# Designs tried in a protein design chat: VH-VL binders against Beta-1,4-galactosyltransferase galt-1 (galt-1). Part 31

Target 1, 206 residues: Beta-1,4-galactosyltransferase galt-1 (galt-1), of Caenorhabditis elegans (o16374r189to394)
Amino acid sequence: KMSICVPALFGNGYDAKRIVEFIELNTLQGIEKIYIYTNQKELDGSMKKTLKYYSDNHKITLIDYTLPFREDGVWYHGQLATVTDCLLRNTGITKYTFFNDFDEFFVPVIKSRTLFETISGLFEDPTIGSQRTALKYINAKIKSAPYSLKNIVSEKRIETRFTKCVVRPEMVFEQGIHHTSRVIQDNYKTVSHGGSLLRVYHYKDK
Below, E stands for the ipSAE of ESMFold2; O stands for the ipSAE of OpenDDE; V2 stands for 0.75 times the mean of E and O plus 0.25 times the DockQ between their complexes.

## First folded at step 19 (VH-VL; framework fv_canakinumab)

Design c87 (from c80 with light chain N93D; at its last look DockQ between E and O 0.85; V2 from the best seeds 0.00; counts 0 for: pae E 2.01 > 2)
Fold by ESMFold2, look of step 19:
Structure c87 (fold): chain C 206 residues (1-206), chain A 120 residues (1-120), chain B 107 residues (1-107)
Amino acid sequence: as target 1 above (206 residues)
Amino acid sequence: QVQLVESGGGVVQPGRSLRLSCAASGFTFSSYFMNWVRQAPGKGLEWVAIIWYEGDEEYYADSVEGRFTISRDNSKNTLYLQMNGLRAEDTAVYYCARELYESDLEFDYWGQGTLVTVSS
Amino acid sequence: EIVLTQSPDFQSVTPKEKVTITCRASQRISSYLHWYQQKPDQSPKLLIKRASESFSGVPSRFSGSGSGTDFTLTINSLEAEDAAAYYCHQFYDYPYTFGPGTKVDIK
């Protein structure tokens, strides 16, 4: 019982092939539900066809939203709204919910262990509502293969300023883009994982 | 057939530097995470540092962070530990150990160790 | 940093008797713990991985159990070659840590 929330698909430079890779690879990892938020009216034809195909085949839940105008901070406020909506859709339904962009993948370090096994171990303490882990950048010029380390070039250091979260949605009151802002009870925790068991790969130029 | 051979140990004065090497053979070195673990005479094991198989990530024990640097050269099948600002408490046998990420990150093979003694 | 403690520090045990060694973690670490054996003047060797899985070639008299914060290594019917130090090691998070060790002697 794992889901992914993709809070926004903005930018005309997105490759439909990357969406296919994202959906297929996460499905192979045992992700059961993928929620994608986008302004469907502004999608190009290739992306629109791809998302429609997966939505029609019940692989994703595609949620239309429109940002009415662009002023200081409005785009970020709209993205926080989609994060909050997705959190609420999963509360009481999904055991673990990941918040990441479609170019980001949560991957177990131990090759023989599933994502669910890894996450279950990291959440064995029942007071943990959120796990935050650091990104490992993967250069987009490589033949993109998130599960394959061949031909992958990565940054030498891990960026601790940019983390991604997996949460127990029922324990989170307010979710941010890079962190859990609040848990629902004082004794519940947000914790950071140092990367021995779980990594987030980020496939992006620059 | 797996072989890990540490070298570079010796007696050094406090504040000085020393570089340890671990020569690997009998396996695909670039497919393993590598670790340094030390043991002071008559004491228990203490983890020192890890480096991932491409040399792109390193992590350290708090006791050595900022003073020690782990590195590897996969073309030479060699692991290194650069130890700066040595202190008496760094006196130990230093083991290199390979870590198997295709299983459960266990240290399935260890070298025989090299002794570092830090004394005035 | 996750601190591991072990009990007892030392045991002197008659051959064929049962040895029980405990390891306690300062936080929950699920089953992310290994056990190592170190005989005098030797490098450590892996005994038990992930709390309870015996490593290849390890005699069946060695077993491990536990999860969360409390872990046990058991040697049923101790043999002379089992005289060694035994260490638990957590791999839940960096920095990795070892327990302080338990020395087991034959007497």
Scores: ipSAE 0.595, ipTM 0.832, lowest interface PAE 2.0, mean pLDDT 83
Fold by OpenDDE, look of step 19:
Structure c87 (fold): chain C 206 residues (1-206), chain A 120 residues (1-120), chain B 107 residues (1-107)
Amino acid sequence: as target 1 above (206 residues)
Amino acid sequence: QVQLVESGGGVVQPGRSLRLSCAASGFTFSSYFMNWVRQAPGKGLEWVAIIWYEGDEEYYADSVEGRFTISRDNSKNTLYLQMNGLRAEDTAVYYCARELYESDLEFDYWGQGTLVTVSS
Amino acid sequence: EIVLTQSPDFQSVTPKEKVTITCRASQRISSYLHWYQQKPDQSPKLLIKRASESFSGVPSRFSGSGSGTDFTLTINSLEAEDAAAYYCHQFYDYPYTFGPGTKVDIK
């Protein structure tokens, strides 16, 4: 019922441990499908082996994309392309689809509630097609995995621009990186959540 | 037993500052969200601010944003509310309330409140 | 912000009668609503959590129902000690908000 789209792993410098943590923790949170977009030719050894392992045992869906150029602008456009592809793949298949990176986690604030319960509550209104979720930056000072469990103090700043979305894929026509650009029907809504029930934690390295 | 005791209230002129404290006991203070809720005389309840865990997340009502600062010292089991630029409309009994993030974010314990009166 | 309204503002009730208090949210908030009771000269106390779950120590005559935008607090048989103000509270999103309150007096 829930899936994650990890768009455009092009040139991203994630280590294998982070990938493992991402996949395992999200699986524990009830995520059933994880779509990862990358250029296989650009993956380094450890990350490539890790992704292959999870792909081979059907824990993730690894989708190979190739960009003609490696410019910053092209990277952005490539990310949008993969977001669109993933949106379409989940249309009619998954109830809720998350769009986030390996260093980003959607986490319920209420500990006694599952991610699915939390998301279901946020989407109780049948006209809501997208939840734009603010995030907190966590500087991962502790460089040993699992990063999310060892680094628990966020920066004071809340990010309300570079947000991440969870959507009903069948209700979205165009999905951006940080927001939903267009819904399919005029009566559908894109809303923002202030963080009382759901938070995105971004474990940045810098 | 769980206990919350507010202090620091009093009479103050508009534009002045006041600092409220809430002393917590009977529970692991650092494991809970803490809130300030105020009630003007004869009026209803108004949420003021919340602070998470180690104090890395704070949120405020629009009416106090930029003027009030919520903070906590977990080593002293104390919650604070620094109130700057006080206005007449800030006159209220101020309650500290414990919030259960492991349950459903309910305010299960409240202090008895401390009265803040802002008047010229 | 999410605005909560309550009805009625005030009611005077004879003991043993049924009391119904309504809370309406400006948007759908699922079941993310609590009810608090505040007796005169006392601090608020949690009464009902998450729309329908009774808090520990709360008499069985108190019950909550509703989801989405419309919520109801019911006192099945009013006791004299139930004279108080009752507030609904949403925690669906920041800022947290309370309803304006309903005052219940005993005739």
Scores: ipSAE 0.888, ipTM 0.940, lowest interface PAE 0.5, mean pLDDT 92
ESMFold2 (binder alone), look of step 19: mean pLDDT 94; pTM 0.954

Design c88 (from c80 with heavy chain I50V; at its last look DockQ between E and O 0.79; V2 from the best seeds 0.76)
Fold by OpenDDE, look of step 19:
Structure c88 (fold): chain C 206 residues (1-206), chain A 120 residues (1-120), chain B 107 residues (1-107)
Amino acid sequence: as target 1 above (206 residues)
Amino acid sequence: QVQLVESGGGVVQPGRSLRLSCAASGFTFSSYFMNWVRQAPGKGLEWVAVIWYEGDEEYYADSVEGRFTISRDNSKNTLYLQMNGLRAEDTAVYYCARELYESDLEFDYWGQGTLVTVSS
Amino acid sequence: EIVLTQSPDFQSVTPKEKVTITCRASQRISSYLHWYQQKPDQSPKLLIKRASESFSGVPSRFSGSGSGTDFTLTINSLEAEDAAAYYCHQFYNYPYTFGPGTKVDIK
């Protein structure tokens, strides 16, 4: 009922351990499908092997995309393209779809509640199509896995601009990187969550 | 038993600063969110601020944002509220309250409160 | 912010009577609402958590119901000791907010 879209892994320098952590922790949180978009020709050996392993075992869906150029602008547009593709793939398939990167985790604040329970509560209103979720930056000073468990110190302020979204894919017409651009019906809503129940932890190195 | 004791309240002129303290005992202080809630005389409750765990996250009501700072010293089991630029509308009994993030974020224990009066 | 309203503002009730207090949220908040009781010259106390769960030590005459935007606190048979102000509180999103309160007096 929950899926994750990891858009535009084009040239991103993630290590294999981070990918493993991402897949395993999200699986433990109840994520059933993880869509990863990448250009396999540009992946390093360890990352490629790791992704292939999980793909072969049907733990992830690896989608191979190729961009004609590797410029910042093109990368942005490529990311939007993959976001759109993933949105459409999940339409009518999953109830909730998360859009985040390997170094980002959607995490419930209340420990006694599961991710699904938390998301279900946030989407109790049938007209809400998207939750723009605030982000907490965590400087990953400890460079050993699991990164999310070893790095605890975060910035004091929550980020409400560079947010990440969880959506009802069937209710969204156009999805951006940090926000939902358009809903499919006028009565549908995109709302923001300030972090009391759900947040995104972003393990940022820089 | 769980105990929260507020202190630092008093009478202060507008524009001045005041620092409140909340001494906690009877539980592992560092394992809980801590909140400040205030109540103007004869009025209802107003949430002021929350601080998480080791103090790495803070959130404020709009009415106090930029003027108040919530902090904690887990080694001393003490919660603080630094109030700068005090206004008449800040006059209230200030409560510290323990919040249960392992349950449903309920405020299960409250202090007896400390009165802050802002008047010229 | 999420605005909570309560009704009535005040009511005077004879002991043994049923008391009903309503809290309305400006938007749907699922069950992310608590009820607090504050007796005169005392600190608030948790009464009902998550709309319908009674807190430890709370008498069985107190109950909570509702979800979405409309919530109800019910005192099935009012006791003299129940004279107090009652506040709903949402934790659906920051900033946390309280209802304006309902004062219950004993006739």
Scores: ipSAE 0.873, ipTM 0.934, lowest interface PAE 0.5, mean pLDDT 92
Fold by ESMFold2, look of step 19:
Structure c88 (fold): chain C 206 residues (1-206), chain A 120 residues (1-120), chain B 107 residues (1-107)
Amino acid sequence: as target 1 above (206 residues)
Amino acid sequence: QVQLVESGGGVVQPGRSLRLSCAASGFTFSSYFMNWVRQAPGKGLEWVAVIWYEGDEEYYADSVEGRFTISRDNSKNTLYLQMNGLRAEDTAVYYCARELYESDLEFDYWGQGTLVTVSS
Amino acid sequence: EIVLTQSPDFQSVTPKEKVTITCRASQRISSYLHWYQQKPDQSPKLLIKRASESFSGVPSRFSGSGSGTDFTLTINSLEAEDAAAYYCHQFYNYPYTFGPGTKVDIK
């Protein structure tokens, strides 16, 4: 039905509590599959145990992704490889696939509507292969759950240069980090959503 | 009883500015998105702008973007529209309307409007 | 921007007759469309939300239908107080837009 691809998770700026929040909150939104790409050797013990727990209970698919050497260009291209792998895992299996990081949440604007109802409405046009939505940055000076941070708002405007996508995996040929690069057929299209029905919140720490 | 009362309309010359206010009472103002909608004399409705319940997100019609600024003060239960660089085509009755994000984003209550006339 | 068109621009209708007003969107908007009524010299009032759901207190003679690009507002038996302008409004995407309106008078 719906899945999430987390194309890279490395042990920095994340802790087990945030990972639990991400998995549990998205599961409550109706996400059935969460794919997480990480180098397990670089995870601290608490985070490794938490990811193992969810993997063993079939709530996530944890994919060990190890770079031979660390360099900036290799990491960037490695993330595109994980995005492509995750796209292929969902093609023909999942109706809608989200590409986002652990500190990002797709949230319906209409409180009484589920994420699936919202996404289904946005994709009612059968020629739409992807929806791109701008990030809204939230400054988390008062620590609370991502869904409960309504009182913490960055003074910066919505960041339109960095966007996140939800796609129909079977209609996408090439997926990028911030947009769908190419659809399978010319009559399929990529569109941008202006934020009336769906938002992406990015929780930025200090 | 729900009330929305617009004020600040009047006659101005092209290029000048006006600030409209919408005073809200009888409901929890901070629980609603707020909109401005205008109607030129004898014409249809035109959406102008929306501001979300915390005042942190705002969106505009193309015809007013860059000239108009929507804002709100939840402590005073008041919605504002700052209109700069006014043009003859901005002549209209301006309504404020509340939008319910808990339901389907419907405009379930509208004020009585305030007339803005931009004389050339 | 999503353009809404309405037909007809104006109609004069005998009391108790059926009124049909159409709204067409320039792209598919699912059911993300509301209908508003504006009586002469009054503020608009919500009639139908999300294409087909009557708002509280709206007489049962009003109904809405449609999805995608084509939407219809129906008044099954026109009453004198229904003489008004009727507007469709899409909330699928910003900027929000209204249709140009349909004026309905009693013949």
Scores: ipSAE 0.624, ipTM 0.841, lowest interface PAE 1.8, mean pLDDT 84
ESMFold2 (binder alone), look of step 19: mean pLDDT 94; pTM 0.953

Design c89 (from c80 with heavy chain N35H; at its last look DockQ between E and O 0.63; V2 from the best seeds 0.00; counts 0 for: pae E 11.1 > 2)
Fold by ESMFold2, look of step 19:
Structure c89 (fold): chain C 206 residues (1-206), chain A 120 residues (1-120), chain B 107 residues (1-107)
Amino acid sequence: as target 1 above (206 residues)
Amino acid sequence: QVQLVESGGGVVQPGRSLRLSCAASGFTFSSYFMHWVRQAPGKGLEWVAIIWYEGDEEYYADSVEGRFTISRDNSKNTLYLQMNGLRAEDTAVYYCARELYESDLEFDYWGQGTLVTVSS
Amino acid sequence: EIVLTQSPDFQSVTPKEKVTITCRASQRISSYLHWYQQKPDQSPKLLIKRASESFSGVPSRFSGSGSGTDFTLTINSLEAEDAAAYYCHQFYNYPYTFGPGTKVDIK
């Protein structure tokens, strides 16, 4: 059992086609539920219809939330609130929860392994509560059908400063955007994965 | 008929460089992850490096990281290992190995190996 | 780095006897372990994948078991052609380490 938390959807940063692609590709990977936080009043009509369709079909949980305006030099509280809410929604319900944006995909490196098999292997040690993994920046020029990740051209750079997490929700006390801030008990671990088994692909060309 | 043929081995002095090649035939080379595995004389197997089928990702054993570079030329069906700063402990038979298509590091075909000897 | 150990280092066995080889990992690796056979002057060959699944063309006398940290390779009735070195190989994470090997000879 796997879920995704998308803690913020900015209005014109994505179009409806990209959201369809995100949902369909992650569903193919075995993601059972996607939680999306956005201010629904600020969505255009095509986007709103798309999100409603998936919400009505129980593929996503759409949560109406107004993100606070950011000020330089002030802590982000709005994204932390949505991350915390999503963590709590998955605690006791899902085995593994991913925290990523709409332009990011967790993908197993080894083609013959499913996402679930890869994650289960990384979490075989029962004391591991969180895996932080590196981003791979990619060119978003897709050569064929959008639902096939094998046709995506990728960059050769791995960025360790922009990491994303997959967690066991029940083991995490405080979750950040790029890391797990605190686990429930001191003997539980937050670990980093160097990208040999799992990658986060980040699309740069929108 | 899958065939992997290593070449470029020989005797070199410590600190020198050497480049190994692995010529591939009988399969679609560009669809396969490729590996180098070495075996010191009379010793066991040691995994050295992996390169992805597009040549965009590489990983190395700690013992060679920073000194060895794996690469491939898919237009020539050739895998390479650039070995810099060679040390006596790098003396081994070097195999190229194919990872079976859509498998989990199942090395189904290996070359015959090429010997690298690092000595004064 | 995941360290694999094998036991015994060497075993001299009469034909038709049962051979058991163990492999122990320094951390839990699920079933992400393969077994390879290397006959003298030959390249290695895959025998058992994912701890327990026989690879194509491998005789039924070879079997594997185990998960987590402890794994075994069994040859239920040793044949003369089975004289070789046997290696476990973990693919849980890089570096994808091999065990040190177990040599099996015919008496």
Scores: ipSAE 0.006, ipTM 0.527, lowest interface PAE 11.1, mean pLDDT 79
Fold by OpenDDE, look of step 19:
Structure c89 (fold): chain C 206 residues (1-206), chain A 120 residues (1-120), chain B 107 residues (1-107)
Amino acid sequence: as target 1 above (206 residues)
Amino acid sequence: QVQLVESGGGVVQPGRSLRLSCAASGFTFSSYFMHWVRQAPGKGLEWVAIIWYEGDEEYYADSVEGRFTISRDNSKNTLYLQMNGLRAEDTAVYYCARELYESDLEFDYWGQGTLVTVSS
Amino acid sequence: EIVLTQSPDFQSVTPKEKVTITCRASQRISSYLHWYQQKPDQSPKLLIKRASESFSGVPSRFSGSGSGTDFTLTINSLEAEDAAAYYCHQFYNYPYTFGPGTKVDIK
C-alpha cells in the first residue's frame, strides 16, 4: 500500500550501489512499488544495467522519459512532469506515495515501529492529504555502501524548505517537488511534520 | 540501576547565565535521547529541550529557543543545559529525563530535579 | 504547537471510587500520548504509554484509552497512594507538550 516515486533521473549523479541500497532498503521498509523516471539514453552503463535488472524482476517500474532539450529550467519542469505522472499512476492504486530521490530515505524515528505504522499514524486524520516532511542532511563521508548504515552523523541543520512529501494520491490535485501545491477538496489539508516521528535523511554525495 | 542526578541549580539574577548538569549512570548513556523538563513552583510540567544520542540534533521549546543550549558529553555520561539571558519565568525545578527511542519515546526515568530561581 | 487540555483541574475523591481524567489535543495525534503521575515532592513517573499501554510496575487499576484528540485516564478503584497530579503528554510533533495537569486528592 506504499509506493515511491523517483522523479527525473536524467543524469549520472548516482552509482549502481546507491540504487541497489535504495531499492533494497525501501523494500525492507515495506515499499511495494518503486517508480523510477529516467532517460535511458543518458544513463551510464552500471546504472542502466542495475535499473534494468530490477525492472526485469519486477522490483521497480522503470519509466522512460525524454525531454526535448536539457536546460536547468527544463530539469525542474521535467521533475514536475514526472511527479504528476507518478501521482496519477498511484491514484486509486496505493494508499501512500512517497516522493524522494535515490539519496533520500523516509525513516521512522521510533525504531520499533514500521514505516507503514508510522505513516498510518501521521495520516490518522482523514482530511490530511499530504505530509511535508523535514529533511536532515547527512554528509556521506564514507564512500562505501551501504551509505545509510555507515554514515550516521547528520548535520545540525534541519531543512524545512527543501522537504519531501508523502501523500494520499487520491487527495492531491497538484504535487510539487518539495510540497503539495493543491489538494482536490477544500477540506483536505497539507501539513508539515517537524521530524519527531518521521524524517527524511538526505545523504549528500558532495 | 539507572540513575539521573541533576545539579547546578541556584539563585540567579535576571539576565545572568547558569549551567545545569545531569549525571547519568547505570545505562549506556550514548544510546538514549535525553530531555530537560521544567516545572515552575505550583505549576505543571513544561518540556524544554531534547538532544539526540549522537548530539547532532537538538530541539527546543519556543520559550527557551535562542537562550538555552542543550548538550551532552557521552564520554562523561553527562547532559548539560546552558541557560543564558535568564528571566523570572524561567524559575522552576529542572528535570533531566531519559527517553526510550527503541520503544515509544517514553520518559521512563527522571532525575530528582534541581531548582533554579531567577529573582532580582 | 499542539495544545493539550485536561479535565477536571482538580478532583477530591473517596477511596475505592472511580476516577476519570480527560485529555484533549488541539489536533489529531493518533495514539502518540503518554500519561505521567507526579506525587507530591517527587519526580514524574511514567504511568501509561501510547494512550493505552500500562507501564511496567503500574497497578492494574490504572488504564488509558482514546485516540485522535480525546484521551482518558481511568483509575478503577482509587487508593490513598494515588493522590497525585496526572499529566498527559504528546510526542506527535515538536515541540513536545504536556497537559496542564489534574490534581487528585483523597477525601
Scores: ipSAE 0.816, ipTM 0.911, lowest interface PAE 0.6, mean pLDDT 92
ESMFold2 (binder alone), look of step 19: mean pLDDT 92; pTM 0.913

Design c90 (from c80 with heavy chain S103T; at its last look DockQ between E and O 0.83; V2 from the best seeds 0.76)
Fold by OpenDDE, look of step 19:
Structure c90 (fold): chain C 206 residues (1-206), chain A 120 residues (1-120), chain B 107 residues (1-107)
Amino acid sequence: as target 1 above (206 residues)
Amino acid sequence: QVQLVESGGGVVQPGRSLRLSCAASGFTFSSYFMNWVRQAPGKGLEWVAIIWYEGDEEYYADSVEGRFTISRDNSKNTLYLQMNGLRAEDTAVYYCARELYETDLEFDYWGQGTLVTVSS
Amino acid sequence: EIVLTQSPDFQSVTPKEKVTITCRASQRISSYLHWYQQKPDQSPKLLIKRASESFSGVPSRFSGSGSGTDFTLTINSLEAEDAAAYYCHQFYNYPYTFGPGTKVDIK
């Protein structure tokens, strides 16, 4: 019922350990499908091997993308393309789809509640198609895995600009990187969540 | 038993500053979110601010944002509210309240409150 | 912010009668609403958790119901000690907000 889209893994500085942590922790949170978009030719050996392992055992869906150029603008457009592709892949398939990177985790604030329970509550309104979720930056000073468990000190302020979205795929016409650009029906809503029940932890490594 | 005791209230002129304290005992202070809630005389409850865990996350009501600062010293089991630029509308009994993040974010324990009066 | 309203503002009730207090949210908040009781010259106390769950030590005559935008606190057979103000509170999103309160007096 829940899926994650990891768009445009093109030349990202992620290591294999981060990928393992991402996949395993999200699986524990109840995520059933993880879509990862990348250019196989640009991945280092360990990362490629790790992704292949999880793909082979059907824990992730690895989608090979190739961009004609490696410019910043093209990278941005590449993300949009993969976001769109993933949105369409999940339409009619999953109830909720998360759009985030390997160093970002959607986490419920209330410990006794599951991610699905939390998301279901946030989407109790049938007209809500997207939750633009506030982000908390955590400097990943400890460079050993698991990063999310060893790095617990965050910035004091919450980020409400560079947010990440969880959506009902069938209700979204156009999805951006940090926001939902357009819903499919006029009565559908895109709303923002300030972090009382759900947040995104962003583990910056640089 | 769980106990919260507010202090630091008093009469102060507009524009001045005041610092409230809430002394906690009977529980592991660092394991809980802490809140300030205020109540103007004869009025209802108004949430003021929240601070998480080790104090690395804070949120404020719009009415106090930029003027008030919530903080905590877990080594002293004490919650603080630094109030700057006080206004007449800040006159209220200020409560500290413990919030349970493991269950449903309920305020299960409240202090007795401390009165802050802002007047010329 | 999420605005909570309550009805009625005040009611005077004879002991043993049923009391009904309503709380309405400006948007759907699922069940992320608590009820608090505040007796005169006392601090607020948690009464009902998450719309319908009674807090520990709360008498069985108190109950909560509702979800989405409309919530109800019911006191089945009012006791004299129940004279107090009652507040709904949402924790669906920051900033946290309270309803304006309902004052219940005993006739």
Scores: ipSAE 0.897, ipTM 0.950, lowest interface PAE 0.5, mean pLDDT 92
Fold by ESMFold2, look of step 19:
Structure c90 (fold): chain C 206 residues (1-206), chain A 120 residues (1-120), chain B 107 residues (1-107)
Amino acid sequence: as target 1 above (206 residues)
Amino acid sequence: QVQLVESGGGVVQPGRSLRLSCAASGFTFSSYFMNWVRQAPGKGLEWVAIIWYEGDEEYYADSVEGRFTISRDNSKNTLYLQMNGLRAEDTAVYYCARELYETDLEFDYWGQGTLVTVSS
Amino acid sequence: EIVLTQSPDFQSVTPKEKVTITCRASQRISSYLHWYQQKPDQSPKLLIKRASESFSGVPSRFSGSGSGTDFTLTINSLEAEDAAAYYCHQFYNYPYTFGPGTKVDIK
């Protein structure tokens, strides 16, 4: 059992097609639950309708995170709160939880293996609470439906300087946006995966 | 008819540079990860480096990182290893091997190797 | 990095006897381990992939087992052509590593 936590959206580079692509592609990879946190004030009508459609069809859990008052910078700190809330929603329920943005995908390197098979292998050591791996920035154009990773045309070189995490939520005490800050016991560990079995792609659409 | 042929080995003094080539034929070169693996005389196998099919990902053994550079030219079906700052410990037969990411990342074809000797 | 050790370093074996070679990883690697054979003066050849799956064309007398940290390559009824060095190789994480090898000779 796998889930995804998506913190609140920032920026204006997302549209409804990206949301559909994200949900459908991750569902095909075996993700069973997608938690999406949104500030309703910052969504256009098309995006709001798309999220409502998937929420009504039980493909996502949509959580309205509208602060009672807004200050510059408050939305960013609200993202850290949504990460913590999502971690707690999955603790004791989900075996593996991914933390990523709408345009990020965890992908097995071995073409014939599923995401769950790959993650299960990486977490075979029961003391591992978190795996972080490098984020690859790819500027890609999606040419056709149905949506899949094979339909993406890559146009930009990959950058590897940032990381994203998959965790065992029951072993994590404090989760950050790009890393696991603390595990629940000293003998549990956070590790970096070197990229031989699992990659994270971030698809920018310019 | 898959073939991997290494070349460019020879005798070189410590601190010097050498460039190895691996000519590939009989398969779609650009669809495979490529590796260099070396073997010192009378010793075991040591992995050196990997490069992914697009040439945009490279990883190295700690013993060679910063000194060796793996590269590929998919239009020429050729894999390269640029070896700088050579040391006596780099003396080995160097093999190129293709890696199949379709199944289990196995090295299913190996060249016959080229000998690099670092001496003086 | 993940260190692989092998045992024994060397084994001289009577033909038709069983050969057992072990490989131990310094951390758990699931089944992300291959076995290679290298005959004298030859390039390595793949024998067993993912700890237990025989590669195409490998004689049935070769088998592999294990997961986690402990892995075994078995040759049932050794033949003269099996005199070689045998290496385990992990592909769980970069950098990739090989075991130090086990040389098998015929008595």
Scores: ipSAE 0.660, ipTM 0.857, lowest interface PAE 1.5, mean pLDDT 84
ESMFold2 (binder alone), look of step 19: mean pLDDT 93; pTM 0.954
ESMFold2, look of step 20: ipSAE 0.622; ipTM 0.841
ESMFold2 (binder alone), look of step 20: mean pLDDT 93; pTM 0.954
OpenDDE, look of step 20: ipSAE 0.856; ipTM 0.931

